# Ledger of designs, part 1: VHH binders against PI-PLC X domain-containing protein At5g67130

No score or structure here was measured in a lab: all are predicted.

Target 1, 376 residues: PI-PLC X domain-containing protein At5g67130, of Arabidopsis thaliana (Mouse-ear cress) (q93xx5)
Amino acid sequence: CSNGNCQLLDSCSSATDCVSGLYCGDCPAVGRSKPVCTRGQATSPTSIINGLPFNKYTWLMTHNAFSNANAPLLPGVERITFYNQEDTITNQLQNGVRGLMLDMYDFNNDIWLCHSLRGQCFNFTAFQPAINILREVEAFLSQNPTEIVTIIIEDYVHRPKGLSTLFANAGLDKYWFPVSKMPRKGEDWPTVTDMVQENHRLLVFTSVAAKEDEEGVAYQWRYMVENESGDPGVKRGSCPNRKESQPLNSKSSSLFLMNYFPTYPVEKDACKEHSAPLAEMVGTCLKSGGNRMPNFLAVNFYMRSDGGGVFEILDRMNGPVLCGCETLSACQPGAAYGSCKNVTVQTRTPSMDSTAGSNSGGSYSGSVQFSRSLAS
Positions, changes and structure headers below are counted from each chain's first letter, unless a header gives other numbers; antibody chains are not in Kabat numbers.
ipSAE, averaged over its two directions, is called F for ESMFold2-Fast, E for ESMFold2 and O for OpenDDE. V2 adds 0.75 times the mean of E and O to 0.25 times the DockQ between the complexes of E and O.
[cut] stands for letters that were removed.
The coordinates of atoms that the task and the answers printed are left out; those that the model quotes come from them. Centres of patches stay.

## First folded at step 1 (VHH)

Design a01 (framework vhh_7d4b_2)
Fold by ESMFold2-Fast, scan of step 1:
Structure a01 (fold): chain B 376 residues (1-376), chain A 120 residues (1-120)
Amino acid sequence: as target 1 above (376 residues)
Amino acid sequence: QVQLVESGGGVVQPGRSLRLSCAASGFTFSDYAMGWYRQAPGKQRELVASISSGGGSTNYADSVKGRFTISRDNSKNTMYLQMNSLKPEDTAVYYCARDYYGRSWSYDYWGQGTQVTVSS
C-alpha cells in the first residue's frame, strides 16, 4: 500500500502512505524493523455520547505537558531536564488531549512552568512563563466551543492570589468551572451537555488545599483519587494510591486520575509501554478502584505507540462505561446500553523479525485483558 | 524537618575516584526519586545524575556517562554517586536533591552541597 491507502498497522515509509488521521510511526522496542501506520488522535467520547455526567468519561492527559521538544530555550542558559512530550500544547489539544499537568513556580518575578526540585525553579529547569501556555488553552477553548479542558497544577506558587490573577490575565475566567458546583461525597458531576451550555469548560485543580478558599481553585484530592506515578505506578500487578490521595476505592470523590509513566521518561520505550502493558495496568487500576474506571489517563509521549496506543486504550476504557460495548467505536448513538455495532477486529501486524512475536511487548488484543479485569 | 546531608567531597588528582553520599531524613525516602546536581565555578547548576524511587532506572548527563554511577540504599535512606576517572572539568559543588518529576508537594529539598576539586 501507498499514497494514502495504508490502514492502521500496515507498514509504511512516510506519513503520506497512511489513510487520513494516521501517521507513519516507528517502534523498535516491540521488535519491528519497519514503521507502521499509527494513531495520533483521540476520538472524542462526547462526539459519540454527550449526555452523561462528566465523571463517566475518560480523557487523555499529558504529564508535564509544557515539558516538550518544542519548548523555547532561555537566552544564554542551558536547560538541563527531561522532555515528557514531543508536541506543543496547541498540537496536544488538537490531537485530543483534554488534560494538562503543569508544574507552576514563582520564578523571575513571574509564574513559570518548570521541571524542577525542592519547590524552587532555576533557570536550568525553567521552560516558559505559565501565561504563554494558558493563552494557548484560551485560544483552543475559544475556537472549540464544545470542548472541556482540565488543568492539574503541581503548585509551588506562593505569591498572593497568584493563580487567580494568572488565569484572569490569560482570559480564562469566562470558562471557569466554579468550585461551588463541583460535586462532593462522590456524587455525579453535571452532564457534559450542561457544562457546555453554562460554558463551564475549564476545570482547574491545585495541590495546595488553602487555595480553594483563598482563590477558588479546587483542591485536587478532595475531588479525585490518584494512583502513584513514576516507577511505583508502572510496576505490574499493583496500583497503589499516592500519599495525598484517599484509597482508590474510596467513595468520597467521583474522579479517578490514573498515571502511567516512569519516573524518568524514555522515548524509545513509550511505544511499547502504551500497548499491552498499559492495557494490563488499566485492568489492575480498575480492580484497585473497586471497578471504578479512571477519568484521566496521564502519560508521557502520548503520540508514541505500536499502532493503537493510548488512543485504542482510551476507546476501550470509554466503551464499557458509556455504552456497555468493548470499545467506543462500537457504541450506537441513541441505542440502549449494551447494544453494540460490529467493528473490524484490529490485529497487530507481525514483526518482520520471526523471533520477536510473543515477548516483544505482547500480541495485540487488549479485549481479553480488559474482559478478565472487568470480570474480576 | 526534611534534611539532606552530603558527604564524601574532597580534593583529588585527575583520574582518581570519589564516592559521594547523601543521607536523607524526615520523609519516606523510598517514595522519592533523587538526583545529584553540581555547580562549577562561574557556571550554572546542572543535573549530573538521577535515580528512580526504587532504583530501577537511572539517567546521566552526557559529560559523565560511563564514569559516574548513581545508586541508592532505601534501607539506609542514603543515595550515592560513585565518580570514576575524574577530570578537572568535574570540579564543582555537588548537591543532593529530592526529585519527584512532575508531581509533589512544596517540600522538595536540597542539601547544603559538598565541594569536589580535581586539581592537575
Scores: ipSAE 0.000, ipTM 0.123, lowest interface PAE 20.2, mean pLDDT 82

Design a02 (framework vhh_7d4b_2)
Fold by ESMFold2-Fast, scan of step 1:
Structure a02 (fold): chain B 376 residues (1-376), chain A 120 residues (1-120)
Amino acid sequence: as target 1 above (376 residues)
Amino acid sequence: QVQLVESGGGVVQPGRSLRLSCAASGFTFSSYAMGWYRQAPGKQRELVASISGSGDSTNYADSVKGRFTISRDNSKNTMYLQMNSLKPEDTAVYYCAKGPYYRSGYFDYWGQGTQVTVSS
């Protein structure tokens, strides 16, 4: 195959060989010796099923979305920090990312995005003024009137009214989901349809509890449970909650943020991590959450995979919950729950079962196991 | 009160080995990921290796894979970098780094650094 007709997992030699939405990608980390057509875009779950509460959906989230190796440096300063993503936030949003993790600091008499030390931004850890990235978000929301974006802020901003002023200056107030309408005590969120009609299409959370009352920015762990990030969060067979979070199976909040990225981000290993190991970890976290499907899947290098990657896994997380089908691509818009079209799954990863084992150099053994309770 | 003290640097010929040590104090060592950065003159500082708190997981930069080995001894609060088959391109100041506490992938402390020079 060639000239735009190669399908998922077909061998390719250039980007233009693959059908739209796929790129020609390599993953030597899984033993693959040649590139194959690889997914580069998420299927929007709301383009297929839009009448359900927001907390029934699973969204792709990028860890440190602003942290790119090619971002501008301050004059005369070299950056000394990890990079977590390969492309711009605009490209991330175009590819189906709907959650952005941003680290915000007081720096240079402004609020900056920094991947930094001890709660303080330095010249060598700074990326750019936060307003630049928020203007990209504003442009996306303006151009895509049915899309909802979530921002989670690791918050080191101390200036008075800093966040509320920043978001207002970025033109984002018109999309702001008000704290007063956020569900408490594990209740369901408004439906995606209602959120779009109200234009409440930007959800913003902060790590600083006081800012909910002071600035109208929701305190993250009042509304969501969250697993450990870094090496503890990718450890096979466990899905521990982070210290700020209630236990993952707590009924006190309705959202579940699942982190899946190692402490040291390695681009070449991400394609292996985003395949069978991630599918297994979703099953582990589902069980740890009391059969609660995660609502945000947060990763580094989201485009990297051995074919289907995070995108296929998101489809398999959304399908059972949103329409009662094994994958989102089997959902039929407007059809009754459980009415699925026939679909050919083109992937090396056969299951999201937390009981699955792995073979040396091979795919997991096991089966897909989702409780019927998720089908309601 | 975190302190990281590097040692073991020096001048060696290409193809030789060096072992760097990092003595840590002021925090619960076994609970944190640790890593080694390096910076050569006129170059950006780069992360060369990292190790999880338990020591069960290690990661390496492509430029050092197969040549460098990171390890730790939690009973001694010490981390090591075994550097084999050294090349002139490995010449740099090497920094010990304490891992992050939160979601961030950054390291939140660096030591003073130790110079490694590989010359013929």
Scores: ipSAE 0.000, ipTM 0.211, lowest interface PAE 15.5, mean pLDDT 83

Design a03 (framework vhh_7d4b_2)
Fold by ESMFold2-Fast, scan of step 1:
Structure a03 (fold): chain B 376 residues (1-376), chain A 121 residues (1-121)
Amino acid sequence: as target 1 above (376 residues)
Amino acid sequence: QVQLVESGGGVVQPGRSLRLSCAASGFTFDSYAMGWYRQAPGKQRELVASITSSGGSTNYADSVKGRFTISRDNSKNTMYLQMNSLKPEDTAVYYCAAKYGSRWYGEFDYWGQGTQVTVSS
C-alpha cells in the first residue's frame, strides 16, 4: 500500500503512505523491524455519547504541554531542560488533547511557561509568555464550539490577580466554568450537553488554594484525586496518590487525574510505554481508585506508540463507562447499555505479562477487565 | 479562490543551495498546514517536507533530512524551502500544497502549479 491508502498497522515507508489521521511510526523499543501506520488522533467520546455528566468521560491530557522541541529559544541561551511533547498546543488540541498541564511563573516582567526547578524560572528553563499559549486555546474554543478544554496550572505566579488578568486578556473569560457551579462532595458534574449550552467550556485549576477565593480559579485537589507522577507513578503494580491529593478511593471529589510519565522523559521509550504497560497501569489505578475510572490520562509524547497508543487505550477506558462496551467504537448510539457492535482489535503490543486463561496484562484487548471491575 | 504561487526554482550545480518560496492567497493562511511535494520524470509524487499551521512542527522525507529546511511566515502568507547540498536526484518539479487544519498527515487540499528545480553540471 502507498499514497494515503495504508490502514492502521500496515507497513509503511513515509508519512504520506497512511490514510488521513495516521502517521508512519517506528518503535525499535519493542523490537519492531519495520515502521507501521500509527494512530495520531483521538476519537471524541462526546461524538458517540453526548448526554452524560462530565465526570463520566476520560480525556487525553498532555504533561507540560508547552514544553516541546519547537518552542522558541531566548536569544543567546541554550535551553537546559527536557522536552515533554513534540508538537504545538494547537496541534495537540486538533489531535484530540483536551487537558493541558501548564507550569506558570513570574518571569521577565510577565507570566511565562517554564519547565523549571524549585518554583523559579530561569532563562535556560523558559519557553514562552503564557498569553501566547492561552490565545491558541481561545482560537481553538472559538473554532470548535462543542469542545471542552481543561487546564491544570502548577502555579508559581505571585503577582496580584495574575491568573485572572491573564485569562481575561486572552479572551477566555467567556468560556470560564465558574467555581460556584463545581460539584464539591463527589456529586456528578453537569452534562457535557449542558456545559456546551451554557458555554462553560474551559475548566481551570490551580495548585494554590488561596486563588480560588482571591481570583475564582478552582483549587485542584478540592475537585480531583491524583496519583503520583514520575518514576513512582509508573512503577508497575502500584498507583499511589500524590501528597497534595486525598486517597484515590476518596468519595469527596468526582474527578480522577491519572499521571503516566517518568521523571526523565525519554521519547524513544514512549512508544513502548504507551502500549501494554499503560493498559496494565490503567487497571491498577482503576482498582486503587475503588473502581473509579480516571477522567484525565496525562502523558509525555502522546503521539508515540506501537500502533494504537494512548488513543486506543482512551477508547478502552471510555467504552466500559459510557456504554458498557470494551471500546468506544463498539458503542451503538441510542442502544441500551451493554449493547455492543462486534469489533476486532489488532495490536502489535508485545506481551508484558503472560497469564494463562486471562486477557489482562499483555495487550490492548484487556478492556473486558475494566468493564467487570466497574460492575463490581 | 485559493491560490498558491511557487517561485525560486532554477538550474543549480551539485552541492549548491536554492531557496523556494510559496505565496498564498484566498484563505486564512495560519489555519492551514503547508507542504512541499516533488515529482521527477517517471517517478511518483513524494512529500518532501511539511509544516504545521503555527510553524511549530516540521516533517521531512528521509531523502532530504539534514539538507532541507521548511519554514513559514504567517504575517507574509509565505512558506519557504531552503535546499542545501543539492544532488542531481533532487531534480524535480516542486509543488506547494495546503491542507486545512494543523496536521500534515494524509492528502493536501490545494496545490500550486509547480516550479522546476534542475541540479546538473
Scores: ipSAE 0.000, ipTM 0.132, lowest interface PAE 21.6, mean pLDDT 82

Design a04 (framework vhh_7d4b_2)
Fold by ESMFold2-Fast, scan of step 1:
Structure a04 (fold): chain B 376 residues (1-376), chain A 121 residues (1-121)
Amino acid sequence: as target 1 above (376 residues)
Amino acid sequence: QVQLVESGGGVVQPGRSLRLSCAASGRTFSDYAMGWYRQAPGKQRELVASISWSGGSTNYADSVKGRFTISRDNSKNTMYLQMNSLKPEDTAVYYCATGYYSPRLYEYDYWGQGTQVTVSS
């Protein structure tokens, strides 16, 4: 196949070979010898179902979203830290990322984004002033009036009222979701429809408890449970909570942040990590959370895939909860819950496996094992 | 997984030279920036020198500039610190590091085990 008619997982030589929305990507880590048409965009769940509480949705989140290979270089200093992404914040948002993890520091008489050590930013770990990224977020929210963005801040800002002033200067106050309207003790959030109507479309959380009262920035672990990041978070068979979080099955909060990225970020491994291993880990974390579906899936190198990747997994997390279908793409806008599109797919070469089945496709995408309905 | 192993430390007299090596194994060494830190007893770790993935850029702490030289050989997966004109205040455990991690990711020591450098008579 060629000239824009190659489907997901078909071999390709350039992006122009693939149907719209796919790019030509390789994944040697899964044993492939040729690149295939690969997903590069998330399906927006709110474009399909927008009447449910915010805590019923799962969103794609980028770990250290600012830490990308295309970030501006500081004059005279080479950056010497790991990258976690390969794309700008603007491109991430355009591709369906709706959660951004940002590490904020007092640095160079400003608040900067840094991938740094022990609460201090250095020239060689600094990326850019935080206001630059927040202005990209403002532009996105202004241009996309029905979209909701969540920012989670690993917070090393000691300047008095530093965060509230920063967000105000970026023009983001008009989208600010107020702490006073955030649900307590595991209650449901307002519906996405209500949030859009009130223009409460920016949720901001901080790792510093005092800033909730001092600046109106929500203390993260009052509102969400979170698993461990790094190698403990990707370890097969377990999904332990991080030290600041209540146990994942706690009913004290209604949001669940699931981290899925290794301690050492390696681009070439990400496409394999985002396949069956991630699908299995979603099932493990779902059980550890007391059958609570994660609301944020935080990854490195979100574009790296064996075909469907994080995008297909997100669809399978959202489908059962939002519309009662196996995947979000099977949801029919305006139809009754459980009314689904036909999910039958065409395969390339006939399978040597004669086992009866109704859905055949990617070799490594697999499917998650979780309850069909998670609506409370 | 990446593992870093330092070597070349020892006891030397003031004014002498010592060369530290850091051997990396696991993932692709040439894709990562690297640096040397040191920690003296009762003090916090401080950056001594750093080098870009290609070796094209280097940075040094003011206290060692002109005396220490950082280099790397990507074909051997090894980074070096040439330490000339050593002073008693250079006495510390020297650590090889690959990249820098936020405290959120600080559950592992991305450092080697360290190598002791003692400058005394």
Scores: ipSAE 0.000, ipTM 0.163, lowest interface PAE 19.0, mean pLDDT 81

Design a05 (framework vhh_7d4b_2)
Fold by ESMFold2-Fast, scan of step 1:
Structure a05 (fold): chain B 376 residues (1-376), chain A 122 residues (1-122)
Amino acid sequence: as target 1 above (376 residues)
Amino acid sequence: QVQLVESGGGVVQPGRSLRLSCAASGFTFSNYAMGWYRQAPGKQRELVASISSSGDYTNYADSVKGRFTISRDNSKNTMYLQMNSLKPEDTAVYYCARDLGYYSGRTYFDYWGQGTQVTVSS
């Protein structure tokens, strides 16, 4: 196949061979010898159903979104840290990323994005002023008036009113989702339709509790549970909660942030990790959360896969919750829950069965049944 | 080479309708998702509506929801935007755009038309 007609998993030699939304990608880590048409963007779940509470949706989130190969270097300084992503924030958002993890520091008389040690930014761990990235977010929200973006801040900013001033200077305060409208008792969030109508399309969370009262920036673990990140978070068979988080099955909050990335970022392994291992871990975390589907799936190198990758996993997370179908592509806009398209899905990703050893066999329609809860 | 040509713009009174067309050439139209963007005087460019390659899925900006309808005819290589109940706030240059997906550092809207002016004025 060639000239824009190659489908998912078809062999290719150039991205122009693949249909829209796919690129020509390699994954030696799974033993593949030739590149195949690989997913490069998420299907928008709100294009199918936008009338559900925000906490029913699962969004793609990039870990250390600013830590990418395109970030500028400070003059005369070699950066002594690894990248977590390959693309710019603008490219990430255009490919369907809707959550951004950002590490913010006081540095060089400004607030900077740094991938650093011990709560301090240095020349050789600095990426760029945070306002540059926030202006990219502002441009995206301005150009895409129905989209919602979430920012999670690992917060090392000590200057008074630093975050509120930064976001206002980036022109983002007009999209700000107010803390006063955030549910606190595990209640449902406003619907996506209502959030868009009110223009409350930017959710910002901080790791510093005091900033909720001081600056109107929501304290992250008041509103969401979160599993451990890094090597403990990718350990097969377990999904432990992060120390700042309530247990994953806690009913005190309605959002669930699922991390899936190792402590040491390894680009060449990401395409393998984002298929069967990730599908298995989603099932494990679903069980650990008391059958609560994660709302943010946070990864390194989000574009890397053996075909469907994180994008296919997101479709399988959203389909059952949003429309009652095995995958988001089987949803019929405007149809009743459980009314699904007859679709042929080409995939190498196994079912999201949370039971160990279920990575063999043929087709399977789903091992864990998840039903929508009426918690409003 | 890829070309997108908009037509159907003009000057209309509030409450009236216009239908914009985007004629595509130089690529296999039925393989690509498409979108309409607009840029109003003194405002940033914004997505108005988008449509999947099959036409099965559509997205709309909240400001036009219920008033505008995006559609496509793959046999004619043409995308349409039906604009009903037009308001002065809809005054803008409207751009047709092609969704390529991801390609070598490019974003998913890689080609744009020249734009067509829509003015809603008494």
Scores: ipSAE 0.000, ipTM 0.102, lowest interface PAE 21.6, mean pLDDT 83

Design a06 (framework vhh_7d4b_2)
Fold by ESMFold2-Fast, scan of step 1:
Structure a06 (fold): chain B 376 residues (1-376), chain A 122 residues (1-122)
Amino acid sequence: as target 1 above (376 residues)
Amino acid sequence: QVQLVESGGGVVQPGRSLRLSCAASGSIFSIYAMGWYRQAPGKQRELVASISSGGSTYNYADSVKGRFTISRDNSKNTMYLQMNSLKPEDTAVYYCAKESRYGSSWYPFDYWGQGTQVTVSS
């Protein structure tokens, strides 16, 4: 195959060989010697099913969304920090990312995005003024009137009303989901349809509790449970909550943020980690949450996979909950719950012995562990 | 609020062993992982080894794999670094640290001990 007709998992030499939405990607870490057509875009679950409460959906979230190797450098300064993503926030949103983790600091008489340490930004850890990224978010929301974006702020901003002023200056007030309408005590969120109708299409959370009262920015762990990030969060067989979060099976909040990224980002391993290991960890976290499906799947290097990656896993998370089917691609828009299309041969799920080298190809340890009982 | 106290450093000849200890006291409920960093003169701090709060996940710098072993005794709230086959390039101040901060690809910078000097000389 060539010139735009190669399907998912077909061998390729260039992205132009693959059908629209796929790129030509390598994953030597799973024992693959040739690049294959690889997913690069998430299917928006709301394009298929839009009438359910917001807390029934699972969204792709990028850890430190601003932190990528191609970000502009400050003049005369080389950045001394780790990178978490490969492309711009605009490209992330175009590819179906709907959650953005941003670290915000007071720096250079402004609010900047920095991947830094101990609550302080330095010129060698700084990426760019936060308003630049928020203007990209505004442009996306303006151009895509049915899409909802969530921003989670690791918040080192000390200036009075710094966040509320920043978001207002970025033109984002008109999309702001008000704290007063956020459900308390684990109740369901408004439906996606209602959120779009009211134009409450931007959810913003802060790590600083006082800012909910002071600036109208929701305190993250009042509304969501969250597992550990970093090396503890990728350890197989367990899914412990982080210290700021209630236990994952707590009924006091209706959102669940699942982190899946190591402490030290390793780009070359991401394609392997985002395949069978991630699918296995989703099953572990689902069980730890009392059969609550995560609502945000937060990763580094979201584009990297052995073919389907985080995109296929998101489809498998959304399918059972939103339409009662094994994967989102099997949902039939407008059909009754449990009415599913036949899965095409082009769409694959991780399984034992699905290929001649399945045990060595990274599928034999990580398998789909999603409970069908959630599709009730 | 959390106190980390390192001990066990010293001057030793190449090929010898040292065991570093880090005792944690105070509020320890926020400790998700602990680790050892080192900083040699003129170099940046580097992670040597880390261990999860459950004691079952280990990470090692490539330069120390097979020579150093990290362990934890949760009943004593103490973390250890067993350093075998020491080399001159292991000479550094060794810092005990904990990680409790969300979203950082840097660890553990959340809380640091005062450090203990290890000198390997012939």
Scores: ipSAE 0.000, ipTM 0.106, lowest interface PAE 20.8, mean pLDDT 80

Design a07 (framework vhh_7d4b_2)
Fold by ESMFold2-Fast, scan of step 1:
Structure a07 (fold): chain B 376 residues (1-376), chain A 123 residues (1-123)
Amino acid sequence: as target 1 above (376 residues)
Amino acid sequence: QVQLVESGGGVVQPGRSLRLSCAASGFTFSEYAMGWYRQAPGKQRELVASISGSGGSTNYADSVKGRFTISRDNSKNTMYLQMNSLKPEDTAVYYCAAGRLTYGYSPKDYDYWGQGTQVTVSS
């Protein structure tokens, strides 16, 4: 195959060999000697099913979204921190990312995005003024009137009213989801349709509790549970909750943020991480959360995979919840729950249900229910 | 010195395909994001597609998403734009661009530009 005709997982020599929406990707980490056509874009779940509560959907989220290979360099300064992503925030949003993790600091008489240590930004850990990235988000929301973006702030901003002023100056107030309408006690969120109609299309959370009352920025762990990030979060067989979070199976909140990235980002390993290991971890976290599907899947190097990657996994997370089908692409808009298209799936990704067989919580019948996977 | 040289433009019927190439020299190609812009007469230059230095990430204008595919071969210092299902509205001069600033919103984000290649889609 060549010249725009190669399908998912077909061998390729350049991205122009692959059908639209796929690129030609290497993954030596899984033992491949040749690149294959690889997914680079998420299917928008709201373009298929938009009438459900916001907390029924799973969204792609990028860890340290600003920390990317294409970030501008400060004059005369060498940046000495690791990158977490390969492309711009604009590219991330165009490819279907809907959650952005941003580290915000007081720096150089402004609020800056920095990948830094101990709550302080230095010139060699600084990326850019936060307003530059927020203006990219504003342009995206303006150009895509049915899309919803979530921002999670690791918040080291101490200046009074710093966040509220920053977002207002970026022109984002008109999209702001008000704290007063955020559900408490694990209740369902407004439907995506209602959020779009009200233009409440930007959700912003802070790690600083006082800012909810002081600035109208929601305190993250009042509204969501979150697993450990970094090396503890990628260990097979466990999905421990983050220290600031309630237990994952807590009914006090309706959102679940699932982190899946190591402490030190390694681009070459990401394609392997985003295949079978990630699918297994989704199953583990689903179980640890009391059968609660994560609402945000946060990764490094989101484009890297052995073919389907995070995009395939997101489809398989959304399908069963949103329409009762194995994958989002099998959903039929306007049809009854469980009415599914006939879809051919090619994947090396195993079932997100990490078990097949015995030893589930019911009577021993010699088998357990699990999502299908085409792993050959 | 930096050079970007486009090729592959031409006249084509609606529904057909063209593949544009951009050959780069004078800089470390893999360290630069690359993009395709186009400009119709009397209009401002607009982003068509962009691609990260590694080739792992791409961005497309809504009007071309699903029809055009951007790619790059870092071993050949070349970027491509595969244009399928061409429409009369795609008629423009197409420019290759290279930059360290890859927001893709503005031509000023790019450091280097090619001379442009004409694409005409006529019925």
Scores: ipSAE 0.000, ipTM 0.120, lowest interface PAE 20.1, mean pLDDT 83

